# Designs tried in a protein design chat: VHH binders against Thiamine-monophosphate kinase (thiL). Part 2

Target 1, 333 residues: Thiamine-monophosphate kinase (thiL), of Prochlorococcus marinus (q7vei9)
Amino acid sequence: MLKEENTQEILHDLGEQEILNRLRKYMDYGQIDDDTALIKSYKKELIINTDMLVEDVHFSEITTNPNHIGWKAVATNLSDLACSGLEEVIGITVGLSAPSSTPWSWVDGVYTGIKAALNKFGGKLLGGDCSNGKQKTLCITALGTKGPLNLHRSNARPGDYLITSGPHGLSRLGLSLLLSDPITKSINVPNLLKEHAIKAHQEPQPPIKALQTLLKCKPYAMPWNAAATDSSDGLLEAIESLCRSSNCTAVVDHKNLPKHADWPSGKQWNDWCLEGGEDFELVVSLPPNWAKAWLKAMPCTKAIGRMKEGPAKAMWSNGETIQKAMDTKFEHF

## First folded at step 1 (VHH)

Design a4 (framework vhh_vobarilizumab_d1)
Fold by ESMFold2-Fast, scan of step 1:
Structure a4 (fold): chain B 333 residues (1-333), chain A 119 residues (1-119)
Amino acid sequence: as target 1 above (333 residues)
Amino acid sequence: EVQLVESGGGLVQPGGSLRLSCAASGFTFSSYEMAWYRQAPGKGRELVAGIYSGGSTSYADSVKGRFTISRDNAKNTLYLQMNSLRPEDTAVYYCATDLWGYEDYFDYWGQGTLVTVSS
């Protein structure tokens, strides 16, 4: 591996002005020195989201390198915009806080990952700030235009199909593989599953293509309304959130859990699929005609159940309530 | 619009070397991650190696130390240098970009190039 000469430089020795000078290469038009960013177009409805990523809460340097951290910070924020009906990413602002003992190579790596994600998903780096702090923290605000689709968790209706844009549990498996968890050592994980799981954890993809396909599949006579949320806090939490907001019961089929083809069998692995978190897939409640069109157009989507009239809860098709089995490390309080 | 065209496959003896190339067009190559996948007869597709826009690389355990992925942004070309080839490396090799990390999701894939390692 290449060792760079500047890997020995720490933020304290560089000082604020030099740090800002080095960050300029990531800015599109010198926005780093401005108190405000200029947005040229305001002809569309805009959506805005702010996310914070805190060291040892939302990311760990044991499981993710700086490039992955920067990528993930952008991808997770864009996932929130996607579940709100994103049409186009305008750009982001970045607030970075880190101990003065932090190597410059860490900051450079983070911004490299940020820029890579923007290059893939769209948007400009509109501005940023860097400050001293005891714990590494990234605060990203993302701005996008809203498309025609009205996505509200309260739009779920009895009779709707419950669909995920992709498989669940991969990020949780990836985390365990990266930590050399004894649980994953006790089973034979196929190479393709291993690589997919690690990539899902380190380099999540916001469901922008899933959203674009969902819009294109809408039957012309159907209103521009659907219920959706992302699964960042786990599939079960996503389903329960739709139930609470729509006052409906979700009925999930055991046989239809959205598992990778090589996913291990057993209750523990079903629990990781339901509650693992950080999969950043779109979870949608959708009328049958639109649901069938989306399932046909996008093979990675899966119908996992149906919405029914009833109390705000998730149930198995056998009538039992789906019970939480895992501690949720993604709880903010 | 987006096209990936693999080349360089062929018949090679065990212990030999081969270099695969992937010519990319229709997108800003330098800004996106690239990967090599392979599929052996009767088996599923397997990730072989990946390279980020920034140049960082990853490898499957089975090829680490033997294969090297690289890119030439000026030529919009991805490479896979394959050394110490084994019969089990026999497969169709695919170039990919905008890979979503899921078995059934293929953003942009090439047609593939056949590598046969046989005496």
Scores: ipSAE 0.000, ipTM 0.141, lowest interface PAE 17.2, mean pLDDT 82

Design a5 (framework vhh_vobarilizumab_d1)
Fold by ESMFold2-Fast, scan of step 1:
Structure a5 (fold): chain B 333 residues (1-333), chain A 120 residues (1-120)
Amino acid sequence: as target 1 above (333 residues)
Amino acid sequence: EVQLVESGGGLVQPGGSLRLSCAASGFTFDEYAMAWYRQAPGKGRELVAGISSGGSTSYADSVKGRFTISRDNAKNTLYLQMNSLRPEDTAVYYCAAGYFEDWSYEMDVWGQGTLVTVSS
């Protein structure tokens, strides 16, 4: 009995020109052998962000398929733009490096995921290339227009409400479930929480709708200024970043941590909510009138605390400093 | 602009069946998680069943095996098939939608509710 022999095409056997020819279907316009990407003319302020995603650092094929990797690469970059007051995604460029032994199906899957994310969130694939490298890497530059909202970490003020656009810890739980971590086997994770957690890890959503709602609910007389950051490095790091940039103390309520309703109880699970990372929600410091309007307009938002005058630190409402309990993905240097 | 409208509630005998419908308008229905909540007289609201944009379902222990949640994305409609109804199922049933697919945390859109009364 002979098994059907499905030998995948690998990059070495295709060669550079054939790889570029196959990528043409993902490009919105221009020739893929052109030296430069063409960007349409804009009369607005532009915002730009570059992210490097490295295999075994930012993504793993154990926890994500190639489509998810491509989706995540776009979504994480667009999350950064959203935290800078994004109005419209213009597009992205992608530099992909991979071993010559990599199957074409992997590259095709990544670009399929990239295109799916752009189709959902906006923007064009303006340029892409593939080069030989020992480790899979994606270098993504995203370009967008800046809207009227001035989001700077330094805009937090004493008296502001500290608000998250959604729950935290889901991506960390999803990672643990995908790795079959014994820690998740010690608890009964409801099927819905399991689905939400896995999806949050594999297919994050940039907080574009949260940003749009924040803009729409601004009180008429309020300046177009607010403090925001994303929580890709964890909720606690996001809060501390706002504190450092604004020279204010954040006071967080234990009872108001932004947890999924079925989230497990206990210090360990609170630590995952605070430090898990890769949730890609907005963490925003807002004047009371605007804060109340956003909380009413978007019920998935949660007030987790207040900013006050004091040293640049995060503290619990009981007066204790919030201590880091987990090694974070982004704290090695 | 954005609306959820429930229908199909009414009086039913113990052991009977009802099918609730929720018509959605003003948003991209197939991108949202949908859920049924209920509120009995003098009690807080509770989650009955949820369905993700991808079709995965979750049920409260009290209704598991008796109720079935489903969605028709072509018709922008959410359904709850309720079988083997009990007097303790008597409540106002609410349709809800969540953009982040988190029905139990905070809901973005709520319907007006439809009354279900189980009595002989």
Scores: ipSAE 0.000, ipTM 0.139, lowest interface PAE 18.3, mean pLDDT 83

Design a6 (framework vhh_vobarilizumab_d1)
Fold by ESMFold2-Fast, scan of step 1:
Structure a6 (fold): chain B 333 residues (1-333), chain A 120 residues (1-120)
Amino acid sequence: as target 1 above (333 residues)
Amino acid sequence: EVQLVESGGGLVQPGGSLRLSCAASGFTFSDYWMAWYRQAPGKGRELVAGIYSGGSTSYADSVKGRFTISRDNAKNTLYLQMNSLRPEDTAVYYCAVEGYDYSDLGYDYWGQGTLVTVSS
């Protein structure tokens, strides 16, 4: 830590044209010089999604650096496309708003993270704008092609297996570790679990590999229809959304919660698994044959429950309705 | 505790029909999802048809319109009516039940199987 304050290169001193000139290194030649990006015609269905990330709502400088913010902005949008049956990422556009006092290094870091995510998951940076605003915000629009899977929350059926593509709660644990929460200090968390949890929070992975494996293991006799959603708002919310859209009951067993091998025991840690959020895994309802094929093809998947005829709710195997913990929810208004 | 005993398999000519039966015991039959699976020589098991506790049915695309799954809750018996049989339907057919309660997630109990051979 230094006592003296350094003069930083800030957006106000650069001006709009210099900022745009510096962003050119992240884009195809000429993309940022025109009002529009040219996209070649596709003979497939296209899917599009727009998400906004807002400072102190979706990210914080305490828990994420600019590179992580840019990565997360892309990853969260691609997770939405994956749940719609994404085949290939075409690209994204970026709208950035920030105070004029923002260091250029922050903007450069964000775009570095954006480019890193696109390099890993696919797609081009097609264009973007930068504007002055009181709060840092990123508005990402992502465009992709739709593959053969018809994924709708309404496709869940009684008798289906309820499966997650991976463990839940890691992002919530990572957040707690980054904030030095007394809760995590009361337990002995292994170093590898700490590193994994922090990385899960800062660099979420959209479930593109899980989607590809689900497609590849589909039994020949089964239709190209399944029920899926992501768990960005938490595992319990994902399960409840499938129940509401399909008008079915989900039955979950405590012993089958999708926890990391070294996950702590107890109600609080089960609550973080169910409601932690930002895990960005697929939660899928599948007929038994396809379910068993996916479980075999991808060992990180876990069967957590079954769908049953009944009211649109999630319940434990003992017949009790699964209740959200009051202290983990925040009101928006 | 759970017992599933399949019967009704045999040799049939292409275009013929067979009815498979599965006698179930050791559980409250009417409360559980039941299914027929098959395993052809040299292949893995595949789901053929399922019937839910409420009576709703599902079928593999290869058998829809030809096979009919049904249940008799008074007799604790599951049936598969197989019509317009084809050589590719040749397999050992297994009766299966969902786990006894949802604490047995992912557990499917199968019977011993019954052989169906479609050949001229």
Scores: ipSAE 0.000, ipTM 0.194, lowest interface PAE 15.4, mean pLDDT 82

Design a7 (framework vhh_vobarilizumab_d1)
Fold by ESMFold2-Fast, scan of step 1:
Structure a7 (fold): chain B 333 residues (1-333), chain A 119 residues (1-119)
Amino acid sequence: as target 1 above (333 residues)
Amino acid sequence: EVQLVESGGGLVQPGGSLRLSCAASGFTFSSYDMAWYRQAPGKGRELVAGIDSGGSTSYADSVKGRFTISRDNAKNTLYLQMNSLRPEDTAVYYCAAEPEYYWGDYDYWGQGTLVTVSS
């Protein structure tokens, strides 16, 4: 129920000074009064990540409201930090560019979503900038401390279990449901699956609890080394990334694909599980003892395959190479 | 047997306050992320407020500053303190239990409690 005055309040009419004044309510310090943020001294290694979200490339107003866009911008960045062994989120900076015709309510909604994610996962809003641009864009830089776990994609070894922290394909299904895609109308999607899929697309969760449980499950005698990556670009790309960085072959069993309980059967739906993207789960290669401990501690985790000596590729347990069947929607180039 | 039972709904005038409670049983409450959702007539369910197992909270823009979510793990109870209520807050309010990384059969929902804000 948008009132007339709400639809007429656009960035052009507010001007730069008023926009900055309104953004001040989201800041933890008086950061917009200065060009730089001050960070308390840390004796630990720091990890930093920058992600850019571009309108009609990474998000659409058809499928996500401004609160979802802001939440997603933080959650996806924190997912990258989690895959690097995150211990604590220090905070983020936000660069926002939008056309002068953009409603203030859009900017306010985005920052509300950003703060909601930080309130859930930790960290402070350290700084932000807002500029005029032809296309809506968000540039988030996140800073955290690194814990004791050395997570590198190059740490996968022959004999390791290949495990995912949760189901895959939900975000892709959610996108199709939100777009009223004929493919999803050709089947009867159960209400619970529909709700979970839409939520997964609009409100992804960075795998911070999965990471913490993984760390706590490490057998005493094992080194603080494991291989991990996130599945933002799809499960198959995540597996192939581990293979390339570790120079190993991944062997996946079709029957062990990480599907939601109500997931549809068939090649199309297996393709969405493998390549759908934006699931933001951990994909981890672990020695058997550590793998079994994590699988027991977190029922949502699933062993989907094994690593073996061989060329850097993903294959089915029957020896066939896993073929890429879907458009790569989440890659920049 | 998993059970979520909401209470505290009712009729209240604009500007008034209500406190909703959700009594949980049949699962390890302290390990679950908890949330309040609402559904107004003719609309889908929307997230109102969430609280994770560690106590971190999140709120929908429309209720931020007016509503406060909290939990008491010793009593297995979730709360929603609603202040400065508006006619637009009229809805059935649902308690939900969601582990951060579970889907399907792991999610639990209450039956709902009606909140009507009217003069």
Scores: ipSAE 0.000, ipTM 0.151, lowest interface PAE 15.9, mean pLDDT 83

Design a8 (framework vhh_vobarilizumab_d1)
Fold by ESMFold2-Fast, scan of step 1:
Structure a8 (fold): chain B 333 residues (1-333), chain A 117 residues (1-117)
Amino acid sequence: as target 1 above (333 residues)
Amino acid sequence: EVQLVESGGGLVQPGGSLRLSCAASGSIFSDYAMAWYRQAPGKGRELVAGITSGGDTSYADSVKGRFTISRDNAKNTLYLQMNSLRPEDTAVYYCAAWDSEGYFDYWGQGTLVTVSS
């Protein structure tokens, strides 16, 4: 009887040809057989975005498995396209660099996550490359068609509603729960909030459905112009970026912060809602009639404030400037 | 390029009437969708009435039955006939126009309507 050892396959032992053969099952239309992917001609404007994810900077295997890393890489890139008025995802290309000691199971897991995200949000895997490198790195370029909605940060106007597509702070809480941070150990986090926070960190959802609903809710007698940005760097930074680009003041009502139903009370938790980051929601400045239609059509949206004439800053409804809390801010570098 | 100039605003007593006009200069007016917006003191800008290039109209619930939007393509002018005016109709009224794709939009400077005794 032949005995086989339980041995982990690594990239070095497989070699380039076998790696490419295994990646072929993820590719659409035999893309790895040629140096370039063929893309059908489109009558619409195209939008493109490139993101780089680096091990121990943008992801960690302590908080995310390979499937989550691949999902997150696609989802974060598609979030950027959504903020540019995405109509349809055409596809992505993937550049992967990893040490030759990397298990095949890691690469397989990443591509499984990539395909899961594309299956949910649309698009083809148009091409992929794999190279030897000292640190695990993913470089994703995403291509989409631009719809009729013109989203520019400079389109905010005095009188607009300031709306977010979903709750903020969940990814920050999820990260802390996954790291067993003493801050989160000191409180009793409800199971539903814990589940939602961990999923928000590991499996972000680009706001494509929110964008599609926003588009469908536009009153016919309004221009196809609105102001939007994403909240990857935190809600407060998103609001301030809209203010800077439009030369308007944002007035936020403290009671209308976009919190999860079970979100803890207190300044620290309000600070995490404002500055936590990696929530990947739309933050939109929108004329009242369009705003009201979107709020009615999509329960997850929330009006958090108004834009008014004034200096480029975010302030509370009581007139005080919204202050940053450095002690609760996660560093990305 | 389209420039919009509003006129016809002023002080009127409750129950009175006003007709606002918006004169467009430049480009082909007839291909543009147009609307009247208003901004009351302490409130955001809201759509009052809209009209497509084909003549289809829409109204805010608060003005339906009292206000009528119309256009005269030969004169490149948009109108808003306001009847049975109420104190809550007090606002700066803005004319807006955009092409059928919505890529380019134009706004007037606004005209003040005050409804008070």
Scores: ipSAE 0.000, ipTM 0.131, lowest interface PAE 19.8, mean pLDDT 83

Design a9 (framework vhh_vobarilizumab_d1)
Fold by ESMFold2-Fast, scan of step 1:
Structure a9 (fold): chain B 333 residues (1-333), chain A 117 residues (1-117)
Amino acid sequence: as target 1 above (333 residues)
Amino acid sequence: EVQLVESGGGLVQPGGSLRLSCAASGFTFSDYYMAWYRQAPGKGRELVAGIYSGGETSYADSVKGRFTISRDNAKNTLYLQMNSLRPEDTAVYYCATGDFWSEYDVWGQGTLVTVSS
């Protein structure tokens, strides 16, 4: 009965005080009543990241329910921290903006997803703000401790192996399946691939486990330095980012693109693997000894290429520059 | 079978010069990236200089302006011209070829360069 009574309530009718009162169940004791959260001292360096998710730009209610939106907001932010050598999640703050006509059930769903992600990956909900806005927006700031591994895009070196922590293109395929895209209807997508693709789009996993295995398999002789980035903007952009920051050439083989076992064959599907985006895997440049150890320790990792001396660009093994085929460029300004 | 054979090492006084050569066989030399690495006693191997099939070159900061890498594709030979040699340049110098995959990460046997009076 209580759930049925709340199903059609909108934020306007509740008002600020009632909204804050309902959000208290997600917060630490007393935190919702204060503008600041108290964080105890840590004996480690701290890392912080802020991401903003905007309705119809970064998410759509057609493909993701409120629980998935909240999960994704946390998971994508934690992916950025993982690429900076995250050891432990301390917590997050949440800024939420939504039209006054928004159902409370939407807000409740989003916070349920946020708490589910924190329960899986660690951290506390340290604080939040709620404001009226024309478009639904989530702003997540995440704070964590930095472990001993120094991950910087500029640490790539000629001779390094270029490795991904997992397959690419799944989120793009999942999006198309959820939208009933004619392209995906024209092929028979195996059930396992379909399940993995939809889950990758709706419930991305930050590459924390991949980072932990990378750390554990480091050879004793290697410095605590490596190059890494995430593939949120697509695999090709991730590779090019490592090239730009390290002033090296990446050489990739078509045969070794990091595809799911059941991935369809053809140029369009290779393009989705390279440029689909939102896969949130680690893309790492490693010295051969450490690369071999990580490939052995984590079966989902794949060597896709090598770093070489040369201009800051990604090339195929045949010497041709890897060309951008999809118009996935997003301009913020 | 890919094979690399270095030569030209020896004893030289500080400020002197040496030219190292690497004879390559078993692959289409002109199509491959070539590099010189060195290893000093008690230290790991470090990249000294590299050259692409197209002639583009790169150098470690410690040797820039003093060393010159070059290749002769007609002779399947890689060179390292070393000028203004310092005692810290004392090392075994290795020729290496890089393929796009680990199967061609081949090092030669090395040639010793000793810089002392």
Scores: ipSAE 0.000, ipTM 0.125, lowest interface PAE 17.1, mean pLDDT 82

Design b1 (framework vhh_vobarilizumab_d1)
Fold by ESMFold2-Fast, scan of step 1:
Structure b1 (fold): chain B 333 residues (1-333), chain A 119 residues (1-119)
Amino acid sequence: as target 1 above (333 residues)
Amino acid sequence: EVQLVESGGGLVQPGGSLRLSCAASGFTFSSYAMAWYRQAPGKGRELVAGIYSGGSTSYADSVKGRFTISRDNAKNTLYLQMNSLRPEDTAVYYCAARYGFWSKGYDYWGQGTLVTVSS
């Protein structure tokens, strides 16, 4: 009698043909012409985005498991499409690179997360490949149809309301909680805030529902034009981007920063709300009637300020320029 | 309390070598990205070398091939091996730690250690 030992499968032992065969099981429908996918003809504008996620640069297994990595890769890409006026997700392609010593369970987990996100937000897995590389890397290309909204950062106008689709700083707090950062141990983080923050970091939600509600709230007589950007690089950068592209001043109220109900008080926590990043919310400049309709239809939205004539900068309502607190000098390689 | 304490600086002749150490305490060292920065007299701080929690490294072009960054997670210590030192490497060297790759900068800084390269 022999005792069977479960040995973890690694990519080297499977070989490239078996890896590709296993990846095909995640495809929603068959490929044609070898390495290509057939896409039906559309009479709508198409939008496309490519994002690359590199281990230790964009994700870490210390804070996210493989399922989270795959989910996040899709969700962040779809967030970019949403801020461009996405109507429908057609699908994605996935290029995955990993060391030959990587367990198959890691690859399987990533694709499980990818499929979970597509099942929630829409779209088909049109193609995927796996290659040898020194670092784990995911390259996702997403394709969607453009709806009637013409969302451009240059569309902000004096008199517009400045609105966010949701709270900011949660992903930054979640990261610190997952790392057991001493700064989070200096405060009592309520359980609900802790759960929301960790989930925001590990399983971000692209603002597709926010976009759909914004579209449905448009007053009939208004043109299909608005200013929007995403807040992946932080709320302050999003606001400044709208200001630069529209040549307008944004006036933000300290009292109206888009904080979770249980968010801590103080300059540090305001800085995380403004600059934490990875919240993947819409930051939108809207004329008053459309703004008021969206605020009423979607309670998680918040008016944080107004656009006015002036230089391309973000200011507090007291007249002071909003200053960046965080150093951005660590470079990616 | 988070502390980063640099050591190993000093006076060395051109072409010499120094090994800087940074002793870290008060946080889960292995989970943090770590870096060495330097500030020369009359200049701003510049990144010299970085090392992510997973071990991936990056170097400024001015030090590639001469400096090696490394970490010992069991000892909570960051190292910078500096070889073929030049007068232009004269600076205060700072150890820095960041809580992750998404942050917009470094959360914790050491007080610095002086390296002087002169004949």
Scores: ipSAE 0.101, ipTM 0.542, lowest interface PAE 5.9, mean pLDDT 85

